# Designs tried in a protein design chat: VH-VL binders against Tricalbin-3 (TCB3). Part 1

All scores and structures are predictions.

Target 1, 208 residues: Tricalbin-3 (TCB3), of Saccharomyces cerevisiae (q03640r272to479)
Amino acid sequence: RVESTTWLNSFLSKFWVIYMPVLSQQVKDNVNPQLAGVAPGYGIDALAIDEFTLGSKAPTIKGIKSYTKTGKNTVEMDWSFAFTPSDVSDMTATEAREKINPKISLGVTLGKSFVSKTMPILVEDINVAGKMRIKVEFGKAFPNIKIVSLQLLEPPLIDFALKPIGGDTLGLDVMSFLPGLKSFVKNIINSNIGPMLFPPNHLDINVE
Positions, changes and structure headers below are counted from each chain's first letter, unless a header gives other numbers; antibody chains are not in Kabat numbers.
F, E and O are the ipSAE of ESMFold2-Fast, ESMFold2 and OpenDDE, as the mean of both directions, binder to target and target to binder. V2 is 0.75 times the mean of E and O plus 0.25 times the DockQ between their complexes.
[cut] stands for letters that were removed.
The coordinates of atoms that the task and the answers printed are left out; those that the model quotes come from them. Centres of patches stay.

## First folded at step 1 (VH-VL)

Design f01 (framework fv_fasinumab)
Fold by ESMFold2-Fast, scan of step 1:
Structure f01 (fold): chain C 208 residues (1-208), chain A 118 residues (1-118), chain B 107 residues (1-107)
Amino acid sequence: as target 1 above (208 residues)
Amino acid sequence: QVQLVQSGAEVKKPGASVKVSCKVSGYTLTELSIHWVRQAPGKGLEWMGGFDPEDGETIYAQKFQGRVTMTEDTSTDTAYMELTSLRSEDTAVYYCATWGYSYAFDIWGQGTLVTVSS
Amino acid sequence: DIQMTQSPSSLSASAGDRVTITCRASQGIRNDLGWYQQKPGKAPKRLIYAASSLQSGVPSRFSGSGSGTEFTLTISSLQPEDLASYYCLQHNSYPYTFGQGTKVEIK
């Protein structure tokens, strides 16, 4: 069965604005220690997230296919989603004007001793798309949700651009380091998300 | 605690019909999609058909179309598979199993041996 | 109909060995693929669903991978109790079809 996504996208937009400041801080707190430990392996001296905000535009659910009779009080759904937080082409004029843009910046230190300089690199043009399977187990009465299980059906499309600011002040060929840094960032994403959501893993959320 | 319990073994003559039952225990039949799979002695598994919850109808494999009928009795939580015009080639263990979108055939019955001999 | 072919049809390996069974679909089936274990005289038991998700209660030495048309079931350290026939099943489209099976024996 195909379902309307209008109410769900409305809910996600509202929830996103409320929850994302918490998520943004949690990402910084958990990722920066990993970045510090791995940076030397990529030929950089230090790496840390300086600013992390995902903006006000939530992921959009493009379609839902659901089966309501997979077990007692259980609903299984496949959700197709897209996350393009900088794109305004699907927004009203009012939404576009009131939108808070994502701001993700990495502080990258290159060089040795007194020649060492730190430069910001912006993470921009974020594009994430995928399909996820959601299993919702209800308690005694609908909509009493007992357990929600989340799993990605396939590795999601994840793409972004790295844009250095003031790279020419370092006296280094910054552009030669960007492909390695992009791979480094993707490895961090996979290390943090893979164990939760990439097959064969799934995330269970217990509501009761 | 959810189980599928099938009826006992049967011996039939060629041309006869057989009706195998599959009783759902610990669950409500109306919330399950039951499919049937058979296995001839020493051979592999063969899907026969089952209830498609998305379309709300029962689908049969072409090989069995016209000879098989799959029904349900919700008052007794029992599913049935009836195969007519039996041939010796229909000698097999017949299984019922549950189907869901992400969890196809997660719960199986113990199997029912149907022997067709003269 | 979608044809499912398994390789090898049979294999013999020693306890502790890594065993890989492959399953190939005649057309794309995404990850609508399950793996089933059948011990002699018993009903099949599901090991893997959605191509790579481990069924609850199944030992972690079993794993599945693949998508589209090529799939693998891996047993990282074969145990004597793993003596069985293994089947893949596609449920992407009707009619649902099983592979022909792979018989796993211990040397």
Scores: ipSAE 0.000, ipTM 0.420, lowest interface PAE 17.1, mean pLDDT 77

Design f02 (framework fv_fasinumab)
Fold by ESMFold2-Fast, scan of step 1:
Structure f02 (fold): chain C 208 residues (1-208), chain A 117 residues (1-117), chain B 107 residues (1-107)
Amino acid sequence: as target 1 above (208 residues)
Amino acid sequence: QVQLVQSGAEVKKPGASVKVSCKVSGYTFTDYYIHWVRQAPGKGLEWMGGVDPEDGETIYAQKFQGRVTMTEDTSTDTAYMELTSLRSEDTAVYYCATSLYYGFDYWGQGTLVTVSS
Amino acid sequence: DIQMTQSPSSLSASAGDRVTITCRASQGIRNDLGWYQQKPGKAPKRLIYAASSLQSGVPSRFSGSGSGTEFTLTISSLQPEDLASYYCLQYNSYPLTFGQGTKVEIK
């Protein structure tokens, strides 16, 4: 059976504003070293995440399906989630002033030494959706949480658009490698979250 | 330490009912689920269902729905499994087992139930 | 229902041999798998929980591996006292399901 998610979405919205800056820095710290190792290729001399913020709008939980306990002190739930960061155009004037707008950009460097050029490519129209299984194990004194296990039930939908900033003629040269760059970015995402969350893998968070 | 002690062997006729008991000691009775697993002679293990002694909530394998009832008596720390409308195919050793997080933690010694005419 | 398929159904090996038993789930069960040993005339006893965690008091020659749908129980150096049937159990979701069992005989 599916349960109401209103209370949970309220909680996540408040938590997201606090945690998002930490998440943004962690992504840059973990991904940029990987990009530095692979940058030569695809016609690109260097690649790095320049800016990374997912904005102030949290992922939304669209449905929760609860299960009968398979263990004495366990609760299992399947959460359907969606993450579509808000554009400024989707906000009221007040919301736009108070919220952090999503901004993700990649720095792409072309050329060598003294004739190199770095150009920004924006990551826009982001859409992420999936289903996650959450298992909560409780310690001796309920409701003390011992372990929270997370697993995606299937690879999530991840989609976005890459938009170069620059003139049309330069943009045409860049457009020749954009499909390869988009595939490369998706592969980096999958290689980072796959071993933790894609079936049959799962992530265990020890709370005590 | 922890022990699960089951009632003795039973011989029943087809159509009769049997009620097997499982008395626990060495832990707080309501802290563990009690499950029932059977094994026909020369065959493998088959899960039948379980009960939460804390609230009496039960879950049964579909194959046994309508014929099995699992109950508990917290005053005697004893769980029960009653199987009705017995058939010759129900001849098996019936085990009780406790479960907390990772499958079955402790097992009873087993109760042989023979169904014959 | 999640189907658990064990192989082989039986095996015969000598003391000191390395023995491997495989268990396959019809769908992903994460690491919610246990291995149980049943000696003739006795109740089963848990050897492994969470796919790879050794139960306290169980000899270190027993080990488990795998996640998702493919799991393995290994006995690194078979001993005479290991004569038994071995069963895998998935406890990821109801109904709980066992593999068919593997009989291990020693020469």
Scores: ipSAE 0.000, ipTM 0.436, lowest interface PAE 15.9, mean pLDDT 78

Design f03 (framework fv_fasinumab)
Fold by ESMFold2-Fast, scan of step 1:
Structure f03 (fold): chain C 208 residues (1-208), chain A 119 residues (1-119), chain B 107 residues (1-107)
Amino acid sequence: as target 1 above (208 residues)
Amino acid sequence: QVQLVQSGAEVKKPGASVKVSCKVSGYTLTELSIHWVRQAPGKGLEWMGGFDPEDGETIYAQKFQGRVTMTEDTSTDTAYMELTSLRSEDTAVYYCATYLWGSYYFDYWGQGTLVTVSS
Amino acid sequence: DIQMTQSPSSLSASAGDRVTITCRASQGIRNYLGWYQQKPGKAPKRLIYAASSLQSGVPSRFSGSGSGTEFTLTISSLQPEDLASYYCLQDYSYPYTFGQGTKVEIK
């Protein structure tokens, strides 16, 4: 007997593929203006997200508290998840071969237009964990899913490493600003995710 | 469409065991909650047990506790109900059914499997 | 265990008649009650769920009412194809329990 999460795992994999481009653009649109606003405070001329993809590996369900029958055509469940997109230890050889790796980089620019130099900072070792509420609304006939609603029950654990490339070449004191940048990035993520996913807000996905 | 197809009729001697199958088509077994109900000839419906997705466990009626086992094989989308130590009063039609209260969709039943227990 | 008692145990009525079947629970079950129809030689079919909600595809002449411990299934304008046994089922708590059934015959 397989876990009753089979449909959820299928949905998450499909959701991840469909929404990754949307998420990438939303992150750039919302975060890059904020990064530009703090660049002078770090003593740099520009700061922006260059690349943003979380890869093809979806979050893993760690546990489900319960199924909740809350209405005529709805199923509600609370589940805990972990997101480690660089980890392949739980994948088959075929899945690992076909996997698209996450790639997130920040561009740090020093100088003016005719003498500017840009250093990439890679975001690696991503580890996200949290608790999600999923509400599934069925259409006219089971198993037709009409709407899936997603909501975070609390701020998620978000951890990552910032790895600059070529800092010595640009003469940047990277060690001095990386801890502050990491904290700032975490705060921006929570500020942007809050209005979308923290109660009473939720994200509705129309499946049909 | 969702369809439940059960195994054929069986004749057993007292003390034997019977294992009835319920093949799910049109949807995957892991996404359904399967319950078992029986009906003795000329009598009413009797709930035997089923999977409770809210608690993640299989529940049996006390009358059958220790004699019944309900299992699922997801590779073949087939649910099973095995009843041991058969007695003549176990002669009945056994049904599998999808059951999830609060759903605004059809409740699906198998066609039934007649189990006859006689010497 | 929750005991479900139906009345009457059987009835015979003419086409076009209004038929009412009652189901009583030994304790409060809120609206966790369904009604099932079983035609001769066939598997049961759900007519009503949550005490009063009509299952899709079921004719509107069937209706359910009640809450707590007393429930009714009504068939307005009985039809020949309604010849069947009718069962109530509580799904408030385990074990789920059926009423003993009501046999409806057409004169």
Scores: ipSAE 0.000, ipTM 0.399, lowest interface PAE 18.9, mean pLDDT 76

Design f04 (framework fv_fasinumab)
Fold by ESMFold2-Fast, scan of step 1:
Structure f04 (fold): chain C 208 residues (1-208), chain A 120 residues (1-120), chain B 107 residues (1-107)
Amino acid sequence: as target 1 above (208 residues)
Amino acid sequence: QVQLVQSGAEVKKPGASVKVSCKVSGYTFTDYYIHWVRQAPGKGLEWMGGFDPEDGETIYAQKFQGRVTMTEDTSTDTAYMELTSLRSEDTAVYYCATGFYSSGWYFDLWGQGTLVTVSS
Amino acid sequence: DIQMTQSPSSLSASAGDRVTITCRASQGIRNDLGWYQQKPGKAPKRLIYAASSLQSGVPSRFSGSGSGTEFTLTISSLQPEDLASYYCLQHDSYPWTFGQGTKVEIK
């Protein structure tokens, strides 16, 4: 039984701090090869994630809608969520004081060897929101959960800003490709999530 | 061996009742919903209702409400569908089936079908 | 009740042809849609679950797509053994409803 969003948000906040380092490494491992593959298309010599942490603030569950079972021993729910890792307006004083800030940076390299220059681009003002369908299938013995199935009901709203460090030293060429890079980064996120979670796809997690 | 085995063909007169059986083997009887679907000669598939053998919960299509009863005998792993006040329009092949889950790890199993002929 | 409408009601195609069958729901059903194949004299067999997931043991020439209200079953290279009626089924809400069926014949 899911009783309230407050309980779930409390649980997610605690779990997120434990899970975040694992997520961080998985993202770098999966995304950096894709970024390396498109760097030549932007006329740059290398492109990679240098640092990735979404911080200590977990996604927030804004609402839950439950349905009668749609299969044998199945509970189905729609969860509305929001992820604003830089926002402290909904945090307690203790949470805000202990908060680890998100930090995501991309390294853009121009040139070769000892004449190369690497410029960092920060990912700022992250905002993600969406709706997720969760199906939980139970086994015969309480509290045996057999399978948890996850699906996004629609592509999530994803927004962020790209901020080059040392903007007054950047040329017009660098500034001109940032909108294309932002679009490409959104496409990478969707292409990594889509096959697992976007309709008609879903992710089945076997708990047994 | 995992299968659903149904009872044999039946011929009934209008106004009679028929009770079709569906014997489950090769999996735990209570793990799957059991659904009943019929198909009149030359027509498409029509869902009649479903039954949860674990708790006895039933869901019937409105068209059959008051005429259909879905039951079980857990000692023999057998599901039953009884249809009363038969009409000639009830002539059809009746199937029992499991599944209709969104997950691929469950089997979608169908019985071989039971032909029920209603004639005067 | 959710109405499921299939198009076309019948088709004839040659071996090796690409065949598409469309199923439209009268309201949103997410991905709670299955595709079933029924060969003459046999019980139906599930080909696709969750709108696009191929059932184990089903040939890869079968694929499903769509979400919400419009769904498509595709047979990329029709084979003689694919002669059958095909049905979509929504299980988003009760009563569960089938499309009227599409009969596929080979020329």
Scores: ipSAE 0.000, ipTM 0.434, lowest interface PAE 14.2, mean pLDDT 77

Design f05 (framework fv_fasinumab)
Fold by ESMFold2-Fast, scan of step 1:
Structure f05 (fold): chain C 208 residues (1-208), chain A 119 residues (1-119), chain B 107 residues (1-107)
Amino acid sequence: as target 1 above (208 residues)
Amino acid sequence: QVQLVQSGAEVKKPGASVKVSCKVSGYTFTGYYIHWVRQAPGKGLEWMGGINPNSGGTIYAQKFQGRVTMTEDTSTDTAYMELTSLRSEDTAVYYCARDYEWGDAFDIWGQGTLVTVSS
Amino acid sequence: DIQMTQSPSSLSASAGDRVTITCRASQDIRNDLGWYQQKPGKAPKRLIYAASSLQSGVPSRFSGSGSGTEFTLTISSLQPEDLASYYCLQHNSYPFTFGQGTKVEIK
């Protein structure tokens, strides 16, 4: 089927502001335990997510293709999406004025020699793009949804910048470890998202 | 480790029925659809239909509608295909194959069951 | 029903040759196309899924390409063990339909 993305993007924008607090908590609950006791290197003693919000701007659906498979009581679609939460170029003046900016900060505790200090590092310039397969299985009595299955058709494009914020860098050459920290962060994302969404894996949300 | 093991060869008279079994192992039976494909001697592959073991829902090719019945037994992780009113042109090897829900169709196949219909 | 047409129906080639088999769908099936190898007396084995993804354990000399209505299976360097019939399958829409098959012989 031919699908308009306008209504869907409108719906996602409204849903996103409701869902973000849930997503924020889930990310902290799942990731902070993995970071506890981890030493990424270069004198970093501990790492934790301090703040997590992706802001008020939802992912944008660029295209949808529906599948004509029948007899399985399912609807299957491929969605092309982009997520650029700092970008205002596609927003109305009203939306831009009311926008809540994304804010993700990492607390880095430095335990090198006799120095111990926590430095905040911001995650900025977030850019995510990909293609996702969504399968909706209906239970007894349509339109009751039984299971929603999500799968990325290929590893998504994920990019971001790590920016230390203000204050004393403790004499550390922060530019020397940021690329390694960025790689470490990407590995954490891939290890959490991979088993859930990367082929051949999928995430099943049991609604019923 | 993933296997689909089918029942043995059958010889039937015209007008009889045959029921072929497909026992699965090495994965969660209800996580994959089971489809049936046949191949007459010297001919190509022909799709017959499939079953969702989780729901019992079925879909059949129009050619076999009314003569084929596909069922499952989740207690034994076994799928069945029964074909009735057999004709000589139903002589074929019958295969079961699993179908992953998101369409990576038929990654694992059974070994096949030869059904011979003769008088 | 979606009709799947394979070309050629048969071919004979020497070890080391590059072999190409084409499959054409009567309507757009996206990348919902698999390629299957069937050796004499055995069950089919999947070689390619999603039109271009190599099945785990299948030699890298096999590759698939195409989308929409035109698809190809390529064997870059034919080996004696590749003597088999090859089938394409569309699983975009019910009923699922196979191509008529291509017999590959080694000379």
Scores: ipSAE 0.000, ipTM 0.421, lowest interface PAE 18.0, mean pLDDT 78

Design f06 (framework fv_fasinumab)
Fold by ESMFold2-Fast, scan of step 1:
Structure f06 (fold): chain C 208 residues (1-208), chain A 120 residues (1-120), chain B 107 residues (1-107)
Amino acid sequence: as target 1 above (208 residues)
Amino acid sequence: QVQLVQSGAEVKKPGASVKVSCKVSGYTFTSYYIHWVRQAPGKGLEWMGGINPSGGSTIYAQKFQGRVTMTEDTSTDTAYMELTSLRSEDTAVYYCARDLEYSDYYFDYWGQGTLVTVSS
Amino acid sequence: DIQMTQSPSSLSASAGDRVTITCRASQGISNYLGWYQQKPGKAPKRLIYAASSLQSGVPSRFSGSGSGTEFTLTISSLQPEDLASYYCLQHNTYPYTFGQGTKVEIK
């Protein structure tokens, strides 16, 4: 069964404004230490997230399919979602008025021991889409939620553009290494969410 | 279109100095490093060092530190490698090559080589 | 310094044969490895960059593979014009270091 998404998108928009700053800080805190120990190749000595703000636009739920034959006091559903934080086409008038633009920037250090320069690169045109399975287990005295289980049904579609915004390129043809850097960034994202959310894995959140 | 053209062969006595040139064309001289590699007769390739023509900063292999000097002349798009206190073991073909560190443009174009013979 | 060891030091093969040359780094160099061909009396020419990418203008019979510490250059169908010495180069860390070379001869 496919459900209406209007109420959920309204809720998600309100929740996102509260949670997004927390998520932004958690991403920086978890990812920057991972990046400190790696060299992605392609002329890049070091990589770090400088800014990470996803903006005020929440992911949009496009469809919900509910499963009626689940365990006692459980609800299981599949959500189809899209996340395009620069897109304004599905915002309410209030959301558009109060919009905080996404800003994600990477510091890319180029060169070696006798020359080294840092070049900032913006992550723009972000487009993420996928399907997530959500299982909600209720505790005693409905509507108390005990456990929420999350699983991606397949690796999500993730796309974005990398745009250099100045700095010293050391005369490098920056356009020649951006595809490699883009692949490296996608691999970092997948390595962080895969163990939690890609099948057969799932993430259990205890709410009680 | 990209070319690195080196100076001609030299014959030197032990204790002398030699200065080899590498004139570049077909690209912006200051956008790439120039590295020097030598090869003794019948032997393999040995890296000597490199220079950044934008500002003249250099890096030398430890074996040649104190005997080698790399310089540039941006008015003529030419890099130079001077080796002092020559010994018979310095008899080799000396090559220049362009480099951009870490990038895919490392040693993608080479000079034709300059034979330096050190004999008494 | 990173030591680059090539094997074999020399080989002889017939036209049409598949030949492989191995290069081993004393420490991890990711994919910062190139392969160079030097024909008698000539300057070296780059065949492979980033361990596995074919230089433009180089015949498709040449290929490279490997990452980290072990790398291989393969010539799928040896031709007479392939008589040359072959060198690997690491450009991960200064000083840059070459393998000692492999001489390829045609029977």
Scores: ipSAE 0.000, ipTM 0.434, lowest interface PAE 15.6, mean pLDDT 80

Design f07 (framework fv_fasinumab)
Fold by ESMFold2-Fast, scan of step 1:
Structure f07 (fold): chain C 208 residues (1-208), chain A 121 residues (1-121), chain B 107 residues (1-107)
Amino acid sequence: as target 1 above (208 residues)
Amino acid sequence: QVQLVQSGAEVKKPGASVKVSCKVSGGTFSSYAIHWVRQAPGKGLEWMGGIIPIFGTAIYAQKFQGRVTMTEDTSTDTAYMELTSLRSEDTAVYYCAREDYGDSYYGMDVWGQGTLVTVSS
Amino acid sequence: DIQMTQSPSSLSASAGDRVTITCRASQGIRNDLGWYQQKPGKAPKRLIYAASSLQSGVPSRFSGSGSGTEFTLTISSLQPEDLASYYCLQYDSYPLTFGQGTKVEIK
């Protein structure tokens, strides 16, 4: 259990570094068209993800609760996870030394005509925590996996801070719109993962 | 057609606050930016600020920073502009105006009838 | 802030006359300029957007031209109902700024 969690955390740490460039491009490819569809509003000609990396620190699995019999040929597990990419307290000396910091930036273009009026906003102090149910259905005998089902047991805790950096603010009271932008970003996240993973929904991966 | 209907005239004393409403009818409220423009007697038009729908907040002209608050109530399709610490110089007609921002924006196209705010001792 | 300067501040002309009002921006605003008409006691009404595009329902005697920093509103044949103040507005950047206005009177 604890041994299995340790192995899983080791695997996730290695996989995370390899997967991040793929995740970055996938997020931009799927989210930027959505932002283009809604971002043109008064005073906002464009809103786009300029940079996206969650850094080198992977999510940590905090606990696993296994069920030996939830149906015929089925194993069900509840996993608790936490993701705090800026936190170095759980890192080895090597990991801390080689840490790639998370960096997510949004470009907000105000007015119609000038790139010079683009204001970058950083997403920092990221903290995500949640519980996920993983259900594995076997076709004939273990380990012949037929279907893997993933479901979040509750909406995950997602928190972050928005920090404007430089640029022409065009006389904006920047602090006044950050709460609204934060809410908007959370809504984009929920609209992209809700239909897949939030209760009563679940994602089924057919591997047979 | 889209119409903007504003609240009635107000008379306030110096130091008081005033809150003007602007009700939008015909069309989708959330698809418009709502701006506030004032005009002192015998003077020109002055932009005060506008509401950004996707951020749920507003942009204000520097002259009014700290004194003006612009809000919206989507359940009633009504925008509000509250101006505090009123001075005699704030006596003006206050207009709300919408900007339709489908594929692009081109300034304000539909205007409310105006609300006269008089600040006198 | 972008300053918008209109000239003249007022003018008086006869019905049928050609009237020209100019607007100058303190920096480039491309074609992000609108012209507004305000009749006495009424709210402003948009006549022109994108410097030269005529608002639907506005008479063809009104026309706009210019780009960058210099803009012109022309009324090709002034009518009695054109008695009003006229304002230019730049919407290239915040804060939005109006010209000081031109009062048009008919003799």
Scores: ipSAE 0.000, ipTM 0.436, lowest interface PAE 18.1, mean pLDDT 76

Design f08 (framework fv_fasinumab)
Fold by ESMFold2-Fast, scan of step 1:
Structure f08 (fold): chain C 208 residues (1-208), chain A 123 residues (1-123), chain B 107 residues (1-107)
Amino acid sequence: as target 1 above (208 residues)
Amino acid sequence: QVQLVQSGAEVKKPGASVKVSCKVSGYTLTELSIHWVRQAPGKGLEWMGGFDPEDGETIYAQKFQGRVTMTEDTSTDTAYMELTSLRSEDTAVYYCATVPYYYSSGSYAFDYWGQGTLVTVSS
Amino acid sequence: DIQMTQSPSSLSASAGDRVTITCRASQGIRNDLGWYQQKPGKAPKRLIYAASSLQSGVPSRFSGSGSGTEFTLTISSLQPEDLASYYCLQHNSYPLTFGQGTKVEIK
């Protein structure tokens, strides 16, 4: 099912660029209130995400297993996926040059003057991999899709490195808060994905 | 949100039949299958059978083949398990449990359970 | 049929103790294994699915590990409410088979 994977990866690449601004806003809306709660612990007055992007390289599908249910008009597929935006081994030289890298920019408010400064954080060595089950239920006649159900088969591998730039110019010991920030990010991901996609939970998307 | 409500306790004589019901709410039988598990007093759990959406057939444990019939009524979201030619050793609590359709690839089983129905077989 | 063997059949431990229950399959079942808790007079509840994934709402003191033929359920700090029977279930192939169960009692 190589051809099916190729088509799907093409679709995901196009959709990812369109979706990223939406994801950026959702992350800011949900995470910034929580970051405000940790700012005092680092000796700063306020902390918020100014910029958030996971880059232009979409997750890729690496393999598919398909199952067909007779009498139920339903198809189940188990997909292996990977998100490796720093990996250029599957790109042309031109694609690699034009790729937008993941980036997080934090707005830091320090003390007396009510002045905010921006501290960029590079997100490097991102490696997210997992297995997902997709169940497609067709309407009265194939190929009309009625419901698409998504579920993770196991907790995904999530790994990344954070590299702050210019934090020392703000008088911050950035190395002292990196472990806390990394743990916070992982906790937010697990808290939001678990109730929606981990068994017995699944996400149902109604198409018609 | 998913709830399984089973019918009440039954007392039967040897040789009789019993039919236990399991009503599903919060979900529909068009999206999941019901399997049946029993437990004799003081004993462990024993799988009896259930509908496998992958092959479109109801599968029974060999021990019960020929004595058990499992059916589902999608119009009322109710599953049934009928056991015939009852013996004293069939005295047990009978449970219904859910299997999502995506389970048929072998990944997940029994995420929700009914409260159980006690069936006592005595003369 | 795949035979599931649990050990021990019963155990008694004190609150705060680390408790380990093992389950062995007679043939390879990958990670197609779940762990279930049953309190007296109650229906079973799933604790672990896919051998190592914690069910939503289950305390983090419960964990599962293993693959293939050897599996373990661990309770890192036993609590009084953990008094129950624990069962493993293989769902790799039909017929589905449970282990014989492990009864956990608090001293």
Scores: ipSAE 0.000, ipTM 0.410, lowest interface PAE 20.3, mean pLDDT 76

